# Ledger of designs, part 1: VH-VL binders against Ras guanine nucleotide exchange factor D (gefD)

Scores and structures below are computed, not measured.

Target 1, 231 residues: Ras guanine nucleotide exchange factor D (gefD), of Dictyostelium discoideum (Social amoeba) (q8is19r433to663)
Amino acid sequence: GSNIIAQQITIIDNEMLMAIPPSQFLHKSFSKESKSPQFHDMVSKFNEWARWTSSEILSKEKLVERVVTLSFFIDLAKSCVELGNYNAANAIVGGLNHSSISRLKLTWERLSTKVTQDYDRLLSLFDLSMNYKNYRDEIKSTKAKIIPYLGLFPKDLIAIEEGNDNFTNNNLINTEKFRLLYQTIKKIQSYQQPLFTFKTSEPIKQYLKNISNGLSEEKDFHSISHKLEPR
Unless a header shows other numbers, all headers, positions and changes below count from the first letter of the chain; antibody chains aren't numbered by Kabat.
F stands for the ipSAE by ESMFold2-Fast; E and O both for that by ESMFold2, at different seeds; each is averaged over both directions (binder to target, target to binder). V2 = 0.75 x the mean of E and O + 0.25 x the DockQ between their complexes.
Where letters were taken out, [cut] stands.
The coordinates of atoms that the task and the answers printed are left out; those that the model quotes come from them. Centres of patches stay.

## First folded at step 1 (VH-VL)

Design o04
Fold by ESMFold2, look of step 2:
Structure o04 (fold): chain C 231 residues (1-231), chain A 118 residues (1-118), chain B 112 residues (1-112)
Amino acid sequence: as target 1 above (231 residues)
Amino acid sequence: QVQLVQSGAEVKKPGASVKVSCKASGYSFTNYGINWVRQAPGQGLEWMGWISTYSGDTNYAQKVQGRVTMTADTSTSTAYMDLRSLRSDDTAVYYCARDLWYYDMDVWGQGTTVTVSS
Amino acid sequence: DIVMTQTPLSLSVTPGQPASISCKSSQSLVHSDGNTYLYWYLQKPGQPPQLLIYKVSNRFSGVPDRFSGSGSGTDFTLKISRVEAEDVGIYYCMQATQFPYTFGQGTKVEIK
């Protein structure tokens, strides 16, 4: 089942989250990889989770296998949400929502009603409407451990830095701007907590850490998709 | 505070229709589905159907298929259950309940008594 | 449709004594994702149902530790280690592994 894989993904994502020093969120350092290598490692892995999702589905030439694989990744994203790993869940949903996957009509129509319901809920959760309102409300939940969608923090930090002057009209330091920055960084740090609830499966973890080896490139997804389900 | 508040009790004649409302507060309405469950006097719980408050997709129990319509109004955070061609065996307390994946039906409305009598 | 069968249908227990309720499904409740979507609800007199146990064995928030769920596949059990006056009501198992969702018939628990 997808629950075991979700646990290992969560261990991997949490290790990367724990490794990010606060300096990488300051002065827009996250905009440059040389100044924010740990932050970018986690962003890169996010993109790997998404590409892995799409690539695995597209690798299944037989329709029955493709349906099973599509269902597995929906279940995997759902399992990540249950574990509090919203970062990986959002990445997987991004891979499922890729145009090369969403066009696979024969594959999507064969999902069970329950799995289709689960995907509908995942789309709702990560809907960008109202500044990710559904997601932001969800992470206020009572889960003991949350790995947040990391991509929202650069957006929030940039909005604070560009929407506020460093000095007031009286040439004094704008303490409200720096209070907002501090609060946002402190919120990120509140998620940087160790995991004690999952046992590492070293074979699965090693496979997942090396997942990008052998994946199809995104530029090829459309061509593969059209071969699988032509117009 | 998460809450589901239902419309008041109704008395109907056979052949009529009833529309029960379920107003949600304290959470993101489109993040969770809504189940409808009924309980006839002295009887157990019977699931009637489910609606996605995000997509509007529904799934109905076979016993009520063709007679029930479930809808959701995201602007008012309100779900509705419309049951038509009422019969005496539709007399029941009707509940709405929030669907939360793994916790399913974690929050219930107070119930709406529908009485169908000649 | 998955049929859920509870036993016993009625249970009278001395305060402080244990109670055990069985729930059997007509087919496996194991979902393709590896989870088992078996739930337990308590309906106290005059109240809507309340969630007690989700996914076989997990206590919902605020549920006392005297409640425990167990089982797998098609056979499930709810145990109350020491029944208290506030535990009186009708207990239902429910499956959400597939549509339509289905409940057991209910087990009425009373104190002698």
Scores: ipSAE 0.206, ipTM 0.698, lowest interface PAE 5.4, mean pLDDT 88
Fold by ESMFold2 at other seeds, look of step 2:
Structure o04 (fold): chain C 231 residues (1-231), chain A 118 residues (1-118), chain B 112 residues (1-112)
Amino acid sequence: as target 1 above (231 residues)
Amino acid sequence: QVQLVQSGAEVKKPGASVKVSCKASGYSFTNYGINWVRQAPGQGLEWMGWISTYSGDTNYAQKVQGRVTMTADTSTSTAYMDLRSLRSDDTAVYYCARDLWYYDMDVWGQGTTVTVSS
Amino acid sequence: DIVMTQTPLSLSVTPGQPASISCKSSQSLVHSDGNTYLYWYLQKPGQPPQLLIYKVSNRFSGVPDRFSGSGSGTDFTLKISRVEAEDVGIYYCMQATQFPYTFGQGTKVEIK
């Protein structure tokens, strides 16, 4: 079910998270792939999780199959959150919230009320309002292992870099700026911990690692969506 | 600063209707469902129903099925509970409460006292 | 409907002593996704209910660690390791595994 797949996704995401050297967060290195290859591997996989979600739903020509698939991905995102993998959960929610998916009114209205409630809850968790307040509150929890939404760290690091000068008005080093950068990087490093709680399923893991093969391109999503449910 | 603010107390006669409002602030209204729960004087909590503020889908407790309508107005971030054909045993404090991921009913409104007497 | 039965219905506790509240459901609360949607609420006098414990054993934000939840299937327990004066009120268990959501009858906890 969705729990074993969420476990394998979490193993994959954690392997990528642990591979990122701290230097890739320095001096906006994450803005250039040549200076941050491991960071970009994880960003690329995030986008792949999102595209996978949308593509699988759009691949189901029959309404019944599409409803089952939509329900599965909602449950998968929920399972990822329960395991502490907010990175994959946010990616999947992004795929569910894609305009080509959200417009599928026939599919969405056929969800059970419990699945609808689960999706509402996922949307609330990753709500961008008040600087991702719900998400930031959630990751303060007592969970021992968290794989954070990686995309938020470049936003925070850029804001610190752009909002603070390296030197004060008196040409002294702005130690508060560098303290903020250090605190953010140390927080990222605190998430880089081994994952021992899940057994690897090698067939599932290999499928998930190679999932980009055969996915529809995002530019095709709109036309596929309209063929499935014309307006 | 997440808040649910309900409409004021109501006194009604048997057979009338009441519509209780629940105005949300401090969060994205359509991202959270709303439960309605009532409590008769000196009694326990009774779930009345749930509404998805995203889709408008509802589920009602059997005891009030056919007499209750729950709606949500996304333009005003307000949920409504309309209870018809009031009886004396509908006298209660009516609460709205929102859902959050894992945390069912994490934020509650202040309650609306509805008194049904002849 | 899933019937939730709390025991005892009232509880007088000497300050600093432990308290235990039982909640039994008429059927398993294990959802098809493997989770158990069992919640505990405290309603202090004159206030709306407040969430204490979600999904059997998880403390909500700001809830003291003297509160703990446990159980599985149909049998659940809320424990207060050392009851304090501020813990006075009515405790409810609630299931959200399936509609309709249902509460236990409540357990009134008082200091004596």
Scores: ipSAE 0.000, ipTM 0.478, lowest interface PAE 15.2, mean pLDDT 86

## First folded at step 2 (VH-VL; from o09 with heavy chain E55K)

Design o09k
Fold by ESMFold2 at other seeds, look of step 5:
Structure o09k (fold): chain C 231 residues (1-231), chain A 118 residues (1-118), chain B 112 residues (1-112)
Amino acid sequence: as target 1 above (231 residues)
Amino acid sequence: QVQLVQSGAEVKKPGASVKVSCKASGYTFTRYGINWVRQAPGQGLEWMGWISAYKGNTNYAQKVQGRVTMTADTSTSTAYMDLRSLRSDDTAVYYCARDEWLYGMDVWGQGTTVTVSS
Amino acid sequence: DIVMTQTPLSLSVTPGQPASISCKSSQSLFHSDGKTYLYWYLQKPGQPPQLLIYEASNRFSGVPDRFSGSGSGTDFTLKISRVEAEDVGIYYCMQSIDLPWTFGQGTKVEIK
């Protein structure tokens, strides 16, 4: 089931996380793809996880198949959270929240109560309120290995840069600013740990690495969604 | 420390209402749901319902549907269970329990005794 | 509703001897996510229930290894390899695969 797929997703995401040199977070390098190619590879894969989720649901013309697929992706996001892969889990939740998916009322109302509760927990976890308070509380100390939501680090680094001057009011070096930057980069590095736990399934891993080779493009999602459920 | 602390014992007459509180501490209240479970004297455990502390969605057991209202106040991290039109067979200890994704009901309140007698 | 049936309802055990409690569900507790949603709780005298076993066979944190859960589908067992005085109370199985969550009738374990 979804646990085996989640393990392979986590292997893929961890390989990309391990490949990012710390320099790609320095000097706001992450804002330019040419200066942060590995960072952007992982961001691109995040968007692929999200698009994969939406595209697979939209590819199911029959209602019962669409419900099974929707349920599977909720279970998959849950499995990713349980494995500590918050990056992929957030991407999948993003795909489930896509406007072309969230409008599928006939599909959503067919979910079991269990799956509906699980989705509620996922929405709560990745809610942006209070600067992602629920997510930040979740990752503090719950798992030995985590793959964090990558998109939050540029936000944090920009906030530190723009919220703190290089010098104090008395024109002394603002050592707190540089300590905060260092702490954030060290936190990123703390997540860059080898993953020894899961056995690779090469057929599944290769499928997941190449999922973009058959996905509907996002520009088409709206028209497909309205064809499936004109309501 | 993760903890749920409930309000004190209540004595009620048939037809009255009771509101039991459950104050959470030591964790992010909105991340978890709250279950309510009751236990009549000398009897087993009976699930009454569930509330999401995130959006306030509820599920109620059929036996109490229409008589129960569960609420959550995120500003005080407190869940409430309001049971109306009390009957003598509502006499029980009422527990709140945190709804944890992996473990189910992993943390329980100390219980609130509700006695309904004429 | 899923009916949970425990056997026996009462058990008197000589200290240091094993104990075994059976729980049978009216429907499979195996979910499509690959997990079995069966739990065991202990309610000691005068206390709220406490979690012992989750997902049929996993001990909750701090639970002694003399407690073990087994089973799948509809048939489950809780075993205590050596009953101690602190193990006295009422044991409940519970399912969370579908709402409403339901409990077994309870098994009272006493020291003989």
Scores: ipSAE 0.197, ipTM 0.697, lowest interface PAE 5.5, mean pLDDT 88
Fold by ESMFold2, look of step 5:
Structure o09k (fold): chain C 231 residues (1-231), chain A 118 residues (1-118), chain B 112 residues (1-112)
Amino acid sequence: as target 1 above (231 residues)
Amino acid sequence: QVQLVQSGAEVKKPGASVKVSCKASGYTFTRYGINWVRQAPGQGLEWMGWISAYKGNTNYAQKVQGRVTMTADTSTSTAYMDLRSLRSDDTAVYYCARDEWLYGMDVWGQGTTVTVSS
Amino acid sequence: DIVMTQTPLSLSVTPGQPASISCKSSQSLFHSDGKTYLYWYLQKPGQPPQLLIYEASNRFSGVPDRFSGSGSGTDFTLKISRVEAEDVGIYYCMQSIDLPWTFGQGTKVEIK
């Protein structure tokens, strides 16, 4: 079931999170892959989770199979949230929201009401309004393990860097700026904790590490989508 | 503290409408759905419907389909259930309950008694 | 609609003795996400229902450990290992796997 796969995704994402040294968040290093290779590895995998989601749904030529696959990925994103893996959950939701998927009206209308309600909750969680308020409120929870949506940290760090001068009007060090940067780095480090709660399934883990094999290219998604549901 | 507070008791004539409010506090209102459940005197619990506080989409029980409208006001964190064309068998206590992702209906309002008579 | 059938409908229990309530559903409550969408509620006199058990067997926060849920598929049981005075009320099972959400008819638990 989707809970078992979510556990293995979480192991993979946590390994990547643990590997990011704090230096990759300093001086906008994350803007250059050569200065932030581990950070970019995790971003690349995030994009792979999203592309995997879209590609698998688009690979199902029969409507019934496509509905089952869509339902599975909604359940998978929900399972990731329940495990505290917001990074993978957001990636999967991104794949579900891709324009090539959202246009599949015949597929979406066949979802059960339960799965539709679950998707509604996922969309609410990752809604961008009020600076991701719903997501930011969610991760204040007391869950034992959180893998955060990594993409918000560069946004926050850039806002601090560009919104604050290094020196005050009196040519003194702007300690408020550096306090804000330090607090963000400390927050990232607070999530870098080992996992002890899940048993590794090596066959599933290896499949998930290699999911890019055989996936459709994103450039082809719209063409495939129109073949499946010409409207 | 997570809490749902409902509007007060109502007495109505057959054919009238009633609008019950459910004010949420202590949590992010748009993160959860709201269920409405009623209980006729001496009877069990009957689910009436569900509303998303995020998108406003709804699901209604067949028995009340066409007579009920559920709404949510995100600016006041308040859900509403509007039941029209009241009949004597609509006499019940009406509950709102938060639809929590993992636990189901984990927080309930105190209930609103609606009496339809004469 | 999924029919939820509770037995017994009424139960008189000597304080300190165990109690057991059965709930049967007309369809499996097991979902492909690996969860069983069966819940138990207690409605004490004059109060709204309160959640006791979620996903067939998990105690909700603050629920005493004398309450336990078990079962799978279509057959479920709520057990109270030793009934106390505050356990008086009506117990409902409920399913949320398919619309409409449906409740059992209730089991009234009394102290004798």
Scores: ipSAE 0.306, ipTM 0.735, lowest interface PAE 4.9, mean pLDDT 89

## First folded at step 4 (VH-VL; from o09k with light chain S32T A56V D98Q W101Y)

Design k36
Fold by ESMFold2 at other seeds, look of step 6:
Structure k36 (fold): chain C 231 residues (1-231), chain A 118 residues (1-118), chain B 112 residues (1-112)
Amino acid sequence: as target 1 above (231 residues)
Amino acid sequence: QVQLVQSGAEVKKPGASVKVSCKASGYTFTRYGINWVRQAPGQGLEWMGWISAYKGNTNYAQKVQGRVTMTADTSTSTAYMDLRSLRSDDTAVYYCARDEWLYGMDVWGQGTTVTVSS
Amino acid sequence: DIVMTQTPLSLSVTPGQPASISCKSSQSLFHTDGKTYLYWYLQKPGQPPQLLIYEVSNRFSGVPDRFSGSGSGTDFTLKISRVEAEDVGIYYCMQSIQLPYTFGQGTKVEIK
C-alpha cells in the first residue's frame, strides 16, 4: 500500500537530508552546485518525485488504470504528510498539479469523493500564498520529526543576507543579522535527525532510487496528455 | 485552542429555512473541511454533508440533497449550513465538526437545536 | 452506504467492571493507503460527541488508557478495562473510508 511506499521514500529523503553539511547553506553556497552537491542531490530527487508522479499517470492508456494510479499518488502524498515528509509530499503534489495532469477531466471526475477531499487538503497545505503560510503554520505546530520542504531555506537565507548590512551605521557588527542567520541554520540542523521507526525494504528502496529509468521526459507530457484525453 | 462555536437555537415553521453558522478559531480555517452532522431527539448521529473551506466544493447526503446548501466564508472563518423546506422531522441538534484527515472529526461545535413546529 | 451495526445497544455496568462493545461494518474499512478507517466516539449526556479512538486502536489526545480498540476488516471492538462514572454516555463507531460517513446505532453505557 501507499504507506509502505511513503516509508521508503522518507528513508531516502532523510538519508539525503542527513548528508547535507551545514557549510552548503553558508555564503550562498547553495546557489552553485559545485559548492553544494548534497543539497542539489536532494533538490534533484525532489524533481524526480514530481516527474515520476506525472509520468506514471500518463503511462496508463486505459482510463480505469489511470484513475487507480491518480488515486494512488494522492494517497501517497497524504501518507508522506502523515509521516512528516513534507518535502516528498510537496513534490508529488507538484506532479499532480502539472498542467498535463490537471487537464485530464475524465480521469479526475472518476475519483472517489474521499480521494478528492484528500487532494483538496494537500493543495491547501502547499499553497504558496502569504509566503507559504499554511505550510509554515503546519510545521510550526509539530514536535515530531519531519523532513521539511527543502526549497524554502535558500529563499529565507537570501532574504536575510540581502535585507541586512553586516555593519550598523556606527560600524559595529550587526548582531541581529548574524543571529537571524544562526537561527535559520540551527533550525535546518534540528531537522537532521535519524529515523528509528521505519524498516528498510531493499527491493522497494532500489526501485525508488532508480525511478528515472524509463520515465517520459517532461517536454513530452503535454503531447501524451492530449493523446489520452483529446478535447 | 481550536474551537467551533455555533449560532443559537432556532424555532421554525414547516416550509421555512434555517441557516446555522459555525465560527472557527485557533487554526488555519482553509486547511480543514467542515462536516455537518445532525441528531434527532432520541436518535443517533446522521452525517449531512461536507464542505471544503479551501475551494468551497461540497458533498451532501442523499436524504438532504436538493434542500441543503453549505458555504464557507474565509474572511470570517465561518461555515454555514442552509436547510430549506423544513419539515417536522428536521427537528434535531445540528453539529459542525472539523474534518481532520489524520484524526477524522476531531473537534465539534456545541450544537444548534432547530425545532420545526407549527 | 456502509452499514455500521453495534452490539449491544444498551449496557449496564457496575463501576470498576470491564465493558466491551462490538461494531460490525457491511464492508471492509481497510483502504489502499494501508489504513483502516474506523473511529469511536463518546457522547456524554448533554454534550457533543467527542473522539476516543481513531484508526481502530489509537487513543486520541487525553483519552485514558483504560480505553482500547481492536479489530480489522469488518469486525471491531471497543473495550473499557474498568468503567468509571465519567464513562457513562452513548458510544458510536463511525467509518470514514467513503462518503457518506456512517455511524453505528450507538451503545448506551450506564451504571447500575
Scores: ipSAE 0.359, ipTM 0.750, lowest interface PAE 4.2, mean pLDDT 89
Fold by ESMFold2, look of step 5:
Structure k36 (fold): chain C 231 residues (1-231), chain A 118 residues (1-118), chain B 112 residues (1-112)
Amino acid sequence: as target 1 above (231 residues)
Amino acid sequence: QVQLVQSGAEVKKPGASVKVSCKASGYTFTRYGINWVRQAPGQGLEWMGWISAYKGNTNYAQKVQGRVTMTADTSTSTAYMDLRSLRSDDTAVYYCARDEWLYGMDVWGQGTTVTVSS
Amino acid sequence: DIVMTQTPLSLSVTPGQPASISCKSSQSLFHTDGKTYLYWYLQKPGQPPQLLIYEVSNRFSGVPDRFSGSGSGTDFTLKISRVEAEDVGIYYCMQSIQLPYTFGQGTKVEIK
């Protein structure tokens, strides 16, 4: 079920996380793929998880199959959260929240009450309000190994860089700015730990690594969505 | 310190309404739902319904459908259960319980005794 | 609705001795997400219920290791390896695989 697929997604995401050197989290490196190739590999895969979610739902012409697929991806995001993979969970939620998916009223209304409650919890967890307060509170409270949502690190590092001067009024180095940067990098490194508990399924892992092959492009999502549910 | 504190005991006549409050503290209120569970004297536990503290959507047990309204006020971190058209078989202790994803109902309020009698 | 049936409904135990409570559901509590949605609660005298075991066999935080849960499908067991005075109360199993959530009738555990 969704737990075994979530495990393979987590193996893939953790391999990418562990491959990122700390230097790629410097402010200017974020903007250039050539200076942050491993960081951008993981960002690209995040976007692939999201596109995969939307595309698979849209590929189901029959309503019953579409409902099963929608329910599966909600369960998959939940499984990712339970395994500590907040990065993939957020990507899948992004795919579920795509306008071409959220408009599928016939599909959404047929979800079970339990799956609907699970989706509400996922939306609450990744809510943007108060600088991702719910997500940040969740991450602080957990002691287990996690794969954090990668997109917040550049945001935090940019805020430190632009919110603090490099030099004090006396033209001395602002050591508190560099302390803040160091603490953020150290936090990222604390997440770069091996997984001990999951067995690799090579067929599933290979499928997931090549997920974008044969999927609809995002530019086509709206037209497919309107064909499936014209109203 | 995570806790749920409920309003005090109520004595009501048949046909009246009761509104029980459940104030949350020590956690992010919008992150979790709230279940309402009741226990008639000398009886077991009966689930009444659930509310999302995030969106305010609800699910009610069929037995109380149409007589119950559950609400949540995010500004005060308080959930409410309003039970109308009270009957003698509504006499019970009413509990609120936090709806935790992994653990289920992990934190419970102290209970609110509602007595319905002539 | 899923019916949860507990046996026995009452149990008197000599302190230090083991106790075992059975819970049977009218349909499987195993979900396609790979989880089994079976929980155990203890309600001590004059107190609200408290969580003991989640997902069949996992002890909630602060629950002593003398409590253990087991089972699958429709048949579940809660065991207390050595009953202590603080373990007195009513034990409930509960399912959350579907709404409405339902509880067993309760098993009252007393010290003799």
Scores: ipSAE 0.264, ipTM 0.704, lowest interface PAE 5.0, mean pLDDT 88

